# Miniprotein binders against q53ft3, part 22

Target 1, 195 residues: q53ft3
Amino acid sequence: MFGCLVAGRLVQTAAQQVAEDKFVFDLPDYESINHVVVFMLGTIPFPEGMGGSVYFSYPDSNGMPVWQLLGFVTNGKPSAIFKISGLKSGEGSQHPFGAMNIVRTPSVAQIGISVELLDSMAQQTPVGNAAVSSVDSFTQFTQKMLDNFYNFASSFAVSQAQMTPSPSEMFIPANVVLKWYENFQRRLAQNPLFW

## First folded at step 20 (miniprotein)

Design Y4
Fold by OpenDDE base, look of step 21:
Structure Y4 (fold): chain B 195 residues (1-195), chain A 107 residues (1-107)
Amino acid sequence: as target 1 above (195 residues)
Amino acid sequence: SPESYKKAIEYAERAKRYALFAQKYAELLAREAIKNNDPESYEEALELFREAAELYKEAAELFEKAAELYEKGDKEEAEKLMEEAEKYKEEARELFYKALRLYEKLR
């Protein structure tokens, strides 16, 4: 349902679904990460009236997770870019992941997506520094990330004849990735802040 | 205990959220089935979401009852309801994930 992209790293398309409405990506070496892109894969949309609240978690000095709301993704805004490099000192808010026994590695940060009602999301306030403010820097960054993602994803493209039955693996048609890429580029060109 | 009560309420709220989520997927699939004029392909996933929603509702009700019993000091009976509610929740979860997997194949 969701993908996560860090510049210079492999795209993550397999979120850990830790609950019916909760998805988690692990981010190793999070201290080197400046920006994260969260996007919908286009396989399963949000139900009507629902979207995703995107959270970032890092270990505090005690090794306890501190979750911060970065922003949102919706069917109308299926991708967003977040700056996480300055979030290390933030106060933890009530986080939807706190009651969940998520196995954590102390050196690994996490992106969490909580599927919620849009009305409830509207009442939430993201951390102020998470939004990418510079349109130009954002456009350049996004284009590089998109290119990296496309190149990465296309390198794994296999024909149906080359597919080995793996019931544990989900396959995304290359056309879905391409369509997403094209749509994202189009939206970016029209409005760099479309999310 | 107040802690047990709080836990039961939290589990009830979670189960209600899952029930709503399952219901919303059922509604989505029903619309897609109509749009694609293919009710047969969506039927199994649709029914699984509906069933999951009902089981989550049952779980939620049992958790709420457990909370009430904890508040009254009937710990033993409350714990029995918590266990029963957990069974419904786990069954609902299995159906929910099965439904999602089926839906993914339709997309």
Scores: ipSAE 0.680, ipTM 0.872, lowest interface PAE 0.6, mean pLDDT 84
Fold by ESMFold2, look of step 21:
Structure Y4 (fold): chain B 195 residues (1-195), chain A 107 residues (1-107)
Amino acid sequence: as target 1 above (195 residues)
Amino acid sequence: SPESYKKAIEYAERAKRYALFAQKYAELLAREAIKNNDPESYEEALELFREAAELYKEAAELFEKAAELYEKGDKEEAEKLMEEAEKYKEEARELFYKALRLYEKLR
């Protein structure tokens, strides 16, 4: 029903269905994760009038799960990007998973999805700044990032005549890509919307 | 005990949620069958969702009756109803998951 994606990792498409209306993805090495994408696979929709509340869980210093509401997915908004980097020391919230025995490795966080009535979801408040943008906004952001990369890399281009023994070819030194990547990451850390 | 009463109430509420969930899928499949003019393809999954919804509802009623018996102190009869309710719930769960698998393949 659902997929879960972390940048640089394989997409997860096989949630653990822990109840008829509850789904869980494990997030190993969660301390290195800043964002997760939760989305509907398109195989099974929510029934009319229902949607999914999306939670993030991590073990506290005693190994007890701490659950925080990130936001929602619905048939009308079938994907969302959630920021979790600032949540790993936050306080828990009201959540539907507390009465269930969910199998979990102690150093592993989880994404939980609870299928609920839309009216019930409307009364819930996500933890602040968890939702970053829609997939459409992320796609537009990514295009701007690609344009930025192209312009930067092009500024280091040399003319074909400047190369020996291949004067008819243009080359970009490999370290230019690394410099751009490092600069872009620094700017994103300072201001994610810097364009 | 107070914990047995609370457990029975919690199980009743879960079963009610699952009954509603199964019913809403049955309604969704009924609409899709009409939209696609293909009731025969949806027939098995639709009926399984409907049957699961009814079994969850029966489980919920038995859990509620068990909660009332715990409150009255009739512990032995309450536990019999809890066991019966669990049988209905487990049967409903099997039908619900089978219905989901059939529905996924239709899409």
Scores: ipSAE 0.673, ipTM 0.875, lowest interface PAE 1.3, mean pLDDT 80

Design Y5
Fold by OpenDDE base, fold request of step 22:
Structure Y5 (fold): chain B 195 residues (1-195), chain A 107 residues (1-107)
Amino acid sequence: as target 1 above (195 residues)
Amino acid sequence: SPESYKKAKEYAERAKRYALFAQKYAELLAREAIKNNDPESYEEALELFREAAELYKEAAELFEKAAELYEKGDKEEAEKLMEEAEKYKEEARELFYEALRLYEKLR
């Protein structure tokens, strides 16, 4: 249902579903992370009148998780970018994840998504400055994300002569990925918020 | 105990949320089935969400009753209701996750 992306890292598409309405991603070495993208995979939408509250948790000096509301994702806004680097010293907020006995390594943070009614979400206040407001930072992050994806995908490219027949697998030509990349860059340059 | 009462109330509220969530997915699937003119493909997942919703509702009701009994000091009967409610909740959860799995295959 959800994906999580950090620039320079592999995309996470398998959230841990800790409850019917709660999903968690682990973020190792979170201190090096400036921004995180949370997005819907498009496989399962939110039901009507529902969305996702996105939380960030990091261990405090005592190793206890501090949760902060970053913002929201919805069917109408299926992705969001959050700056988390400045939040590491913030106060904890109320969160729906309870005392998750998540054995956390001190270097691992979490992104939590809670599926909630939109009306309930409207009553919540995200932490200040979590949403990426600067076009430049957003553009740079998106460019790094795109480069990471392109490099990853291209690393699997093989010539037709190198292909092993696999009738059960679908193949996408590398030129399709390149064209997508170029088109996306063009759109991003025209409007960084085109999606 | 006040702690047992609180726990039962928390479980009741959680079960109510899950019931609503399952119901909302059932409604979503019903709409998609109509939109795609394919009721047969959605039927199994739709029914599982409906069943899950009903079982969560039953669990919620039992947790509420258990909370009331804890408040009255009838611990033994409250614990029986908690156990019964937990069975309904776990069954509902299994149906809910299976419904999600089936729905994902339709998307």
Scores: ipSAE 0.753, ipTM 0.902, lowest interface PAE 0.6, mean pLDDT 87
Fold by OpenDDE base, look of step 20:
Structure Y5 (fold): chain B 195 residues (1-195), chain A 107 residues (1-107)
Amino acid sequence: as target 1 above (195 residues)
Amino acid sequence: SPESYKKAKEYAERAKRYALFAQKYAELLAREAIKNNDPESYEEALELFREAAELYKEAAELFEKAAELYEKGDKEEAEKLMEEAEKYKEEARELFYEALRLYEKLR
């Protein structure tokens, strides 16, 4: 139902469903994370009148989880970008995950999605500045992800002379990746929300 | 105990939320079945959501009754109702997750 993306990391498409209405992603090494993208996979929509409240949890100085409301995802807004780098010093608010024994390791933060009624969500106040609302911030984030992907992919680039025969492996020419990157940048510049 | 009462009330509210969630999915699937003119493909998942919703409602009612008994000091009977309610909740959960699995395959 949900996916989670951190720049420079593999996309997570398998949320842990800890309850009927609760989904959790683990974020290891959360101290290095600036932004997180939460998105719907498109496989299962929210029912009518429902959406998802997105929470971030990090350990406090005592190792206890502090949950903060980041924002929302809905059928009408199936993805959102959140800045989490500045949240580490915040106080926890009331959260729907407190009653759940979620196994947590000290170095791992969590993204929690709670499926709730839209009317109830409207009464909730996200932590300030967590939601990336500016098109510029979104564009910058996307650009960083693209650059990271390109750098990652290019690090595996080998010349044809360096290729070892591996009949079981498929190879993608580096120029195809570059062309994709250039086309994506062009589309992003035209409409940052083209996807 | 006040703690047992609070726990029973919390479980009742949770079961009510799950019942509503299951019902809302049943309604969604019913609409999609009509829209796609394919009631047969949706029938199993739809029925599982409906059944899950009913079982969650039953669980919620039993948890509420348990809470009332805890408040009255009848702990033994309250605990029996809590156990019975938990059985309904677990059965409902199995149906709910199976319904989601089936629904995902339809999408």
Scores: ipSAE 0.708, ipTM 0.886, lowest interface PAE 0.6, mean pLDDT 85
Fold by ESMFold2, look of step 21:
Structure Y5 (fold): chain B 195 residues (1-195), chain A 107 residues (1-107)
Amino acid sequence: as target 1 above (195 residues)
Amino acid sequence: SPESYKKAKEYAERAKRYALFAQKYAELLAREAIKNNDPESYEEALELFREAAELYKEAAELFEKAAELYEKGDKEEAEKLMEEAEKYKEEARELFYEALRLYEKLR
């Protein structure tokens, strides 16, 4: 349902679904991470009236998880960039993950996504200054994200000779992805806010 | 005991949330089937979401009844309902995950 991307790392597209409505990504070596992108893959949307609350968790000095609300993703805003570099020493906030049997290594950080009613999400307050604030920083991070996304999509490419019949699936020629990638890069360079 | 009562209530609330989530996906798939004029392709996933929602609702009802029995001190019967509710919940979970898998393939 969701993807998680850190600049310079492989995109993660296989969240651990720890409950019907909760998903987790592991972030090893989290101290070196400044920003993460959380996005919907587009394969399964939220149902009407629902969206996702996005949390960041890191282990404290005792190995206990500290969870902080970063923000939200919805069908109308299916991706978001979060700054986490300033959060790794903060105090935790209320969160919906504490009562679950989440499997994790105590020395690794996590991104948690909780599917909730939009009305419930509207009453939550993200931890301060998690949003990306500068256009130049946004542009650089976005360019790296585009490179990683293209490599991810291309890793699924097969020739027609390798293709098996699958009438329940739709396929996109690889050159369509390349054309999109080239066009997006050019437009982003001309106007970082064109989107 | 107070701990058993709290556990039964917590499980009931979880099951209610999962029932709503499954029902919302069933509604989404029903609309997509109409929009795409292709109800046959969506039929299996749609019915799995509906069945999962029904089973989660049954589990929630049984967890609530178990909580009432714990309050009355009828622990043996309450535990029987907890076990039955857990069976419905696990069945619903299997159907829900299969429905998601089928829906992903349609998209």
Scores: ipSAE 0.652, ipTM 0.862, lowest interface PAE 1.3, mean pLDDT 81
Fold by ESMFold2, fold request of step 22:
Structure Y5 (fold): chain B 195 residues (1-195), chain A 107 residues (1-107)
Amino acid sequence: as target 1 above (195 residues)
Amino acid sequence: SPESYKKAKEYAERAKRYALFAQKYAELLAREAIKNNDPESYEEALELFREAAELYKEAAELFEKAAELYEKGDKEEAEKLMEEAEKYKEEARELFYEALRLYEKLR
């Protein structure tokens, strides 16, 4: 239903569904993360009148999860960028992930998504410093996302000696991906908003 | 006893939310089937969402009855209802997840 992307990392598309209406992504090495993108995959929409409240969780000094509301995703706003660098030592907020048994390690934070009625979401207040960052942060985030795409595509590269014929499948040469990456990177450096 | 009462009420409220969630997906699929003039493709997933919603409603009713029994001090009977309600809830969950898998294939 949902995806989670951190610049410079592989996209996560397989959330842990911890309840019918609750989804969780692990964020290892969370202290190095400044922004996270949460988005709908497009596979399953919310029903009419419902949407998703997005939370960030990190372990406190006692190892207990501290949950903070970041914001929302809906059918009308199916993706959002959240800044989490200022949240890693904050006070917890009211949240719907109560006494759930969620697997966690000490260095792992989590993104939680709770599917709720839009009317209920309208009564919730996100933490104030989760807003999308400045243009400079946008450029850095975009560059890391570009690197992530290139690294992902390149991880599937095979030589002709490794290939087996498959007439029902389409393939692209690895150098096409490299050329695209180089061109995009050059254009981004010349104008971060070129699109 | 107050802890058991609160747990039963919490489980009842969760089951009610899941019933509503399943029903809203059923409504969504019914509208998509009409909009696309394609009820045949949506039939199985729609029926599973509807059945899940009904089973969640039954679970919620049993959890509510268990809460009443805990309040009256009838712990043994309340726990029997809790176990029965959990069975309905688990069956509903399986149908709900299967309905989601079928719906995902349609998209």
Scores: ipSAE 0.699, ipTM 0.880, lowest interface PAE 1.1, mean pLDDT 81
Fold by OpenDDE base, look of step 21:
Structure Y5 (fold): chain B 195 residues (1-195), chain A 107 residues (1-107)
Amino acid sequence: as target 1 above (195 residues)
Amino acid sequence: SPESYKKAKEYAERAKRYALFAQKYAELLAREAIKNNDPESYEEALELFREAAELYKEAAELFEKAAELYEKGDKEEAEKLMEEAEKYKEEARELFYEALRLYEKLR
């Protein structure tokens, strides 16, 4: 349902579904990460009236996870870019992942997506520094990220004849990725803040 | 204990959220089935989501009852209801994930 992209790293399309309504990506070496993009894969939409709250978690000095709300993704806004650099451990507010025994490696940060009602999401306030402030830096970052994603995804392209039956794996047609890329570029060019 | 009561209430609220989520997917699939004029392909996933929703509701009700019993000091009976509720929740989860897998194949 979701993908996660860090500039200069491989795209993650296999979120760990830790609950019916919760997905987690692991981010190793998180201290080197400035921005993260979270996006919908387009395979499964949100049900009507629902969206995703996007959280970032890093270990505090005690090794306890601190979750912070970065922002949101919806069917109408299926991608978002978040700045995670310089996020300080805020006071642990009630976060949707707190009660979950997520196996954590101390050196690994996490992106969490919680599927919630849109009305509930509207009452939540993201951390102020998570929004990408400059349109120009955002456009440049997004373009580089898109290029990296496309290059990465295309490197895994196999012909139907090369596909081995793997019932545990889902395959996305390369044309779907290309169409998504083209549509995203078009939207970005029209309005860099379309999300 | 107050902690056991709180835990039971949290599990009840979680089960309610899962019931709603399953129901919302069932509604989505029903709409897509109509839109695509293909009710047969969606039927199995649709039924699984509906069944999951009902089982989550049952789990939620049992967790709520357990919470009430904890508040009254009936720990032994509360723990039995918690165990029963957990069985319903796990069964619902299996159906929910299967429904998702089936739905992904339709997309």
Scores: ipSAE 0.670, ipTM 0.871, lowest interface PAE 0.7, mean pLDDT 84
Fold by OpenDDE base, fold request of step 22:
Structure Y5 (fold): chain B 195 residues (1-195), chain A 107 residues (1-107)
Amino acid sequence: as target 1 above (195 residues)
Amino acid sequence: SPESYKKAKEYAERAKRYALFAQKYAELLAREAIKNNDPESYEEALELFREAAELYKEAAELFEKAAELYEKGDKEEAEKLMEEAEKYKEEARELFYEALRLYEKLR
């Protein structure tokens, strides 16, 4: 139902469904994360009148989880970008995950999504700096993600003359990656929300 | 105990939320079935969501009754109702997840 993306990391498409209406992603090495994208996979929509409240959980100085409401996703807005860097330790909010025995490791934060009524969500106040609502910030994030991917993929580029025959391996031409990158940049420049 | 009462109330509220959630999915699937002109493909998932919703409602009612009994000091009877409610909730959960699985295949 949900996906989670951190720039420079593999996309997570397998949330742990900890309850009927609650999903959790683990974010290892969370201190290095500036932004997280939460998105719907498109496989299962929210029911009518429902959406997802997105929470971030990290350990405080005592190792206790601190939960903060980041924002929301809905069928009308199936993806959102959140800044999780610079969140103050100790400013916890009420959260719907408290009764859940979530195994926590000190280096792992969590993204929690709670499926709730839209009316209930409207009464909630996200932490002020978490929702990156600016098109510019989203564009910058997307550009950084694209650059990271392109640089990573390109680092493995070899000429055909340098290739060792490996019939069991599939190879993607670098030109395919480049064309994809250029096309994506073009589309992003035209409409940052083209997808 | 006040703690047991609080717990029972919390479980009741949770079960009510799950009942509503299951019902909302049933409604969603019903609309999609009509839109896609394929009621047969959605029938099983619809039935499971509806059944889950009913079982969650039953669980919620039992948890509420248990809470009332805890408040009255009838601990033994309250615990029996809690156990029964938990059975309904777990059955509902199984149906709910199966319904979701089936629905995902339709998408």
Scores: ipSAE 0.753, ipTM 0.902, lowest interface PAE 0.6, mean pLDDT 87

Design Y5
Fold by ESMFold2, look of step 20:
Structure Y5 (fold): chain B 195 residues (1-195), chain A 107 residues (1-107)
Amino acid sequence: as target 1 above (195 residues)
Amino acid sequence: SPESYKKAKEYAERAKRYALFAQKYAELLAREAIKNNDPESYEEALELFREAAELYKEAAELFEKAAELYEKGDKEEAEKLMEEAEKYKEEARELFYEALRLYEKLR
């Protein structure tokens, strides 16, 4: 149902379903993680009127979980980026995972997703400013990146008048990828939602 | 005991949540079957969600009755109802997970 992504790591697409309405991802070496992306795979949607509350948990000094509400994912907002740096020494919040027998090692945190009624989710308050951004879907984000690159690269296309071999082919200068990368990174740093 | 009463009430509330969750998936699948004009493909998963919802409702009723019996001090009968409710809950869970598996294949 859900995926979990950390920069520089393989995406996780096989959550542990610990209850009918609860899903968990392990985050080894969580101390090195600043942000996590939680998204819906698109295989199974939420039913109408329901969505997912997303929690971060880390072990305290006794190895017991401390849960904190990060934010939400829904059919209308199927992906979100959450900042988890700074939460690793915070206090827990109200959460629906308390009946589970989860024991953790000191270096492994968890992302928990609880399927709930949207009305119930609207009454919950995430730990301050954990949500960094929201994107419609990972696929849509990727498609926008591809469209942006295509439009940029095509502006440097070499016509037949500029090439003698293979006149039916279009070519681009070798530095187009670098220019796209630099421009994209600059714009993303200015506004993550510039799409 | 107070702990047994609290456990029975907690299990009743969980079963109620699972019943609602299963029922809402049944409603979703019914709408998708109509939208896609393909009721045959959805039939098995839809019926499993409906059956799971009904079994969760029965479990919730038994957990509530067990809580009432714990409150009256009738521990032996309350524990019989707790065991029966757990059997309904486990059967509902199996149907619910099978329904999800079938639904995922349809998508």
Scores: ipSAE 0.677, ipTM 0.875, lowest interface PAE 1.2, mean pLDDT 79
Fold by ESMFold2, fold request of step 22:
Structure Y5 (fold): chain B 195 residues (1-195), chain A 107 residues (1-107)
Amino acid sequence: as target 1 above (195 residues)
Amino acid sequence: SPESYKKAKEYAERAKRYALFAQKYAELLAREAIKNNDPESYEEALELFREAAELYKEAAELFEKAAELYEKGDKEEAEKLMEEAEKYKEEARELFYEALRLYEKLR
């Protein structure tokens, strides 16, 4: 029903269905993960009036899971990017994954999806600033921002022969901006969620 | 006894939730069968969702009755109803998962 994507890793499309309305993905080596994408595969939709609450779980100092609400996916919003880098020391929240309260390995976190009535979901509040735009939208926005910045900065480029001395002003060679742009663009293409 | 009462009530609420979930899928499949003008392809999955919903409802009723018996202190009879309810729930679960598998193949 759901997929889970982490930058630099193979997409997971086979969630563990731990109950009729509960789905889980394992995230090994979770401390290296900053963002996760949760999305609907399109194979099975939610029934009308229902959607999915998305949770993140990591083991605490005692190895017990700490579950936090990240946000939601629905038939109308079938994908979302969630930031988890700041949540690995946060407080737990109310959650429906009681059967998942077992000691877990120190390096493995989980993404949990609970299918719920939309009315019930409307009363829930996600932790912090976990929700982010969809991966496609984020990548496209970032690429366009990079292009816009580079084009803007380049429009002010002049050769040194055309410059008037200005001792109180600081200047940056144009190729520094180009190198930054090319490096960032390369990193984004290799791993859209590298941060 | 308070712990057993709470457990029975929780199981009843879960079974009610699963009954609703199964019924909503049955409604979805019924509409898709009409839209696609292909009722025979959907018939088995639709029937399994409907049957699962009914069995979850039966389980929920038995869990509720078990909770009442725990509250009255009739532990032996309450445990018998809990076991019966669990049998209905497990049967419903099997039908629900099979219905999902059949539905996924239709899509």
Scores: ipSAE 0.663, ipTM 0.867, lowest interface PAE 1.3, mean pLDDT 81

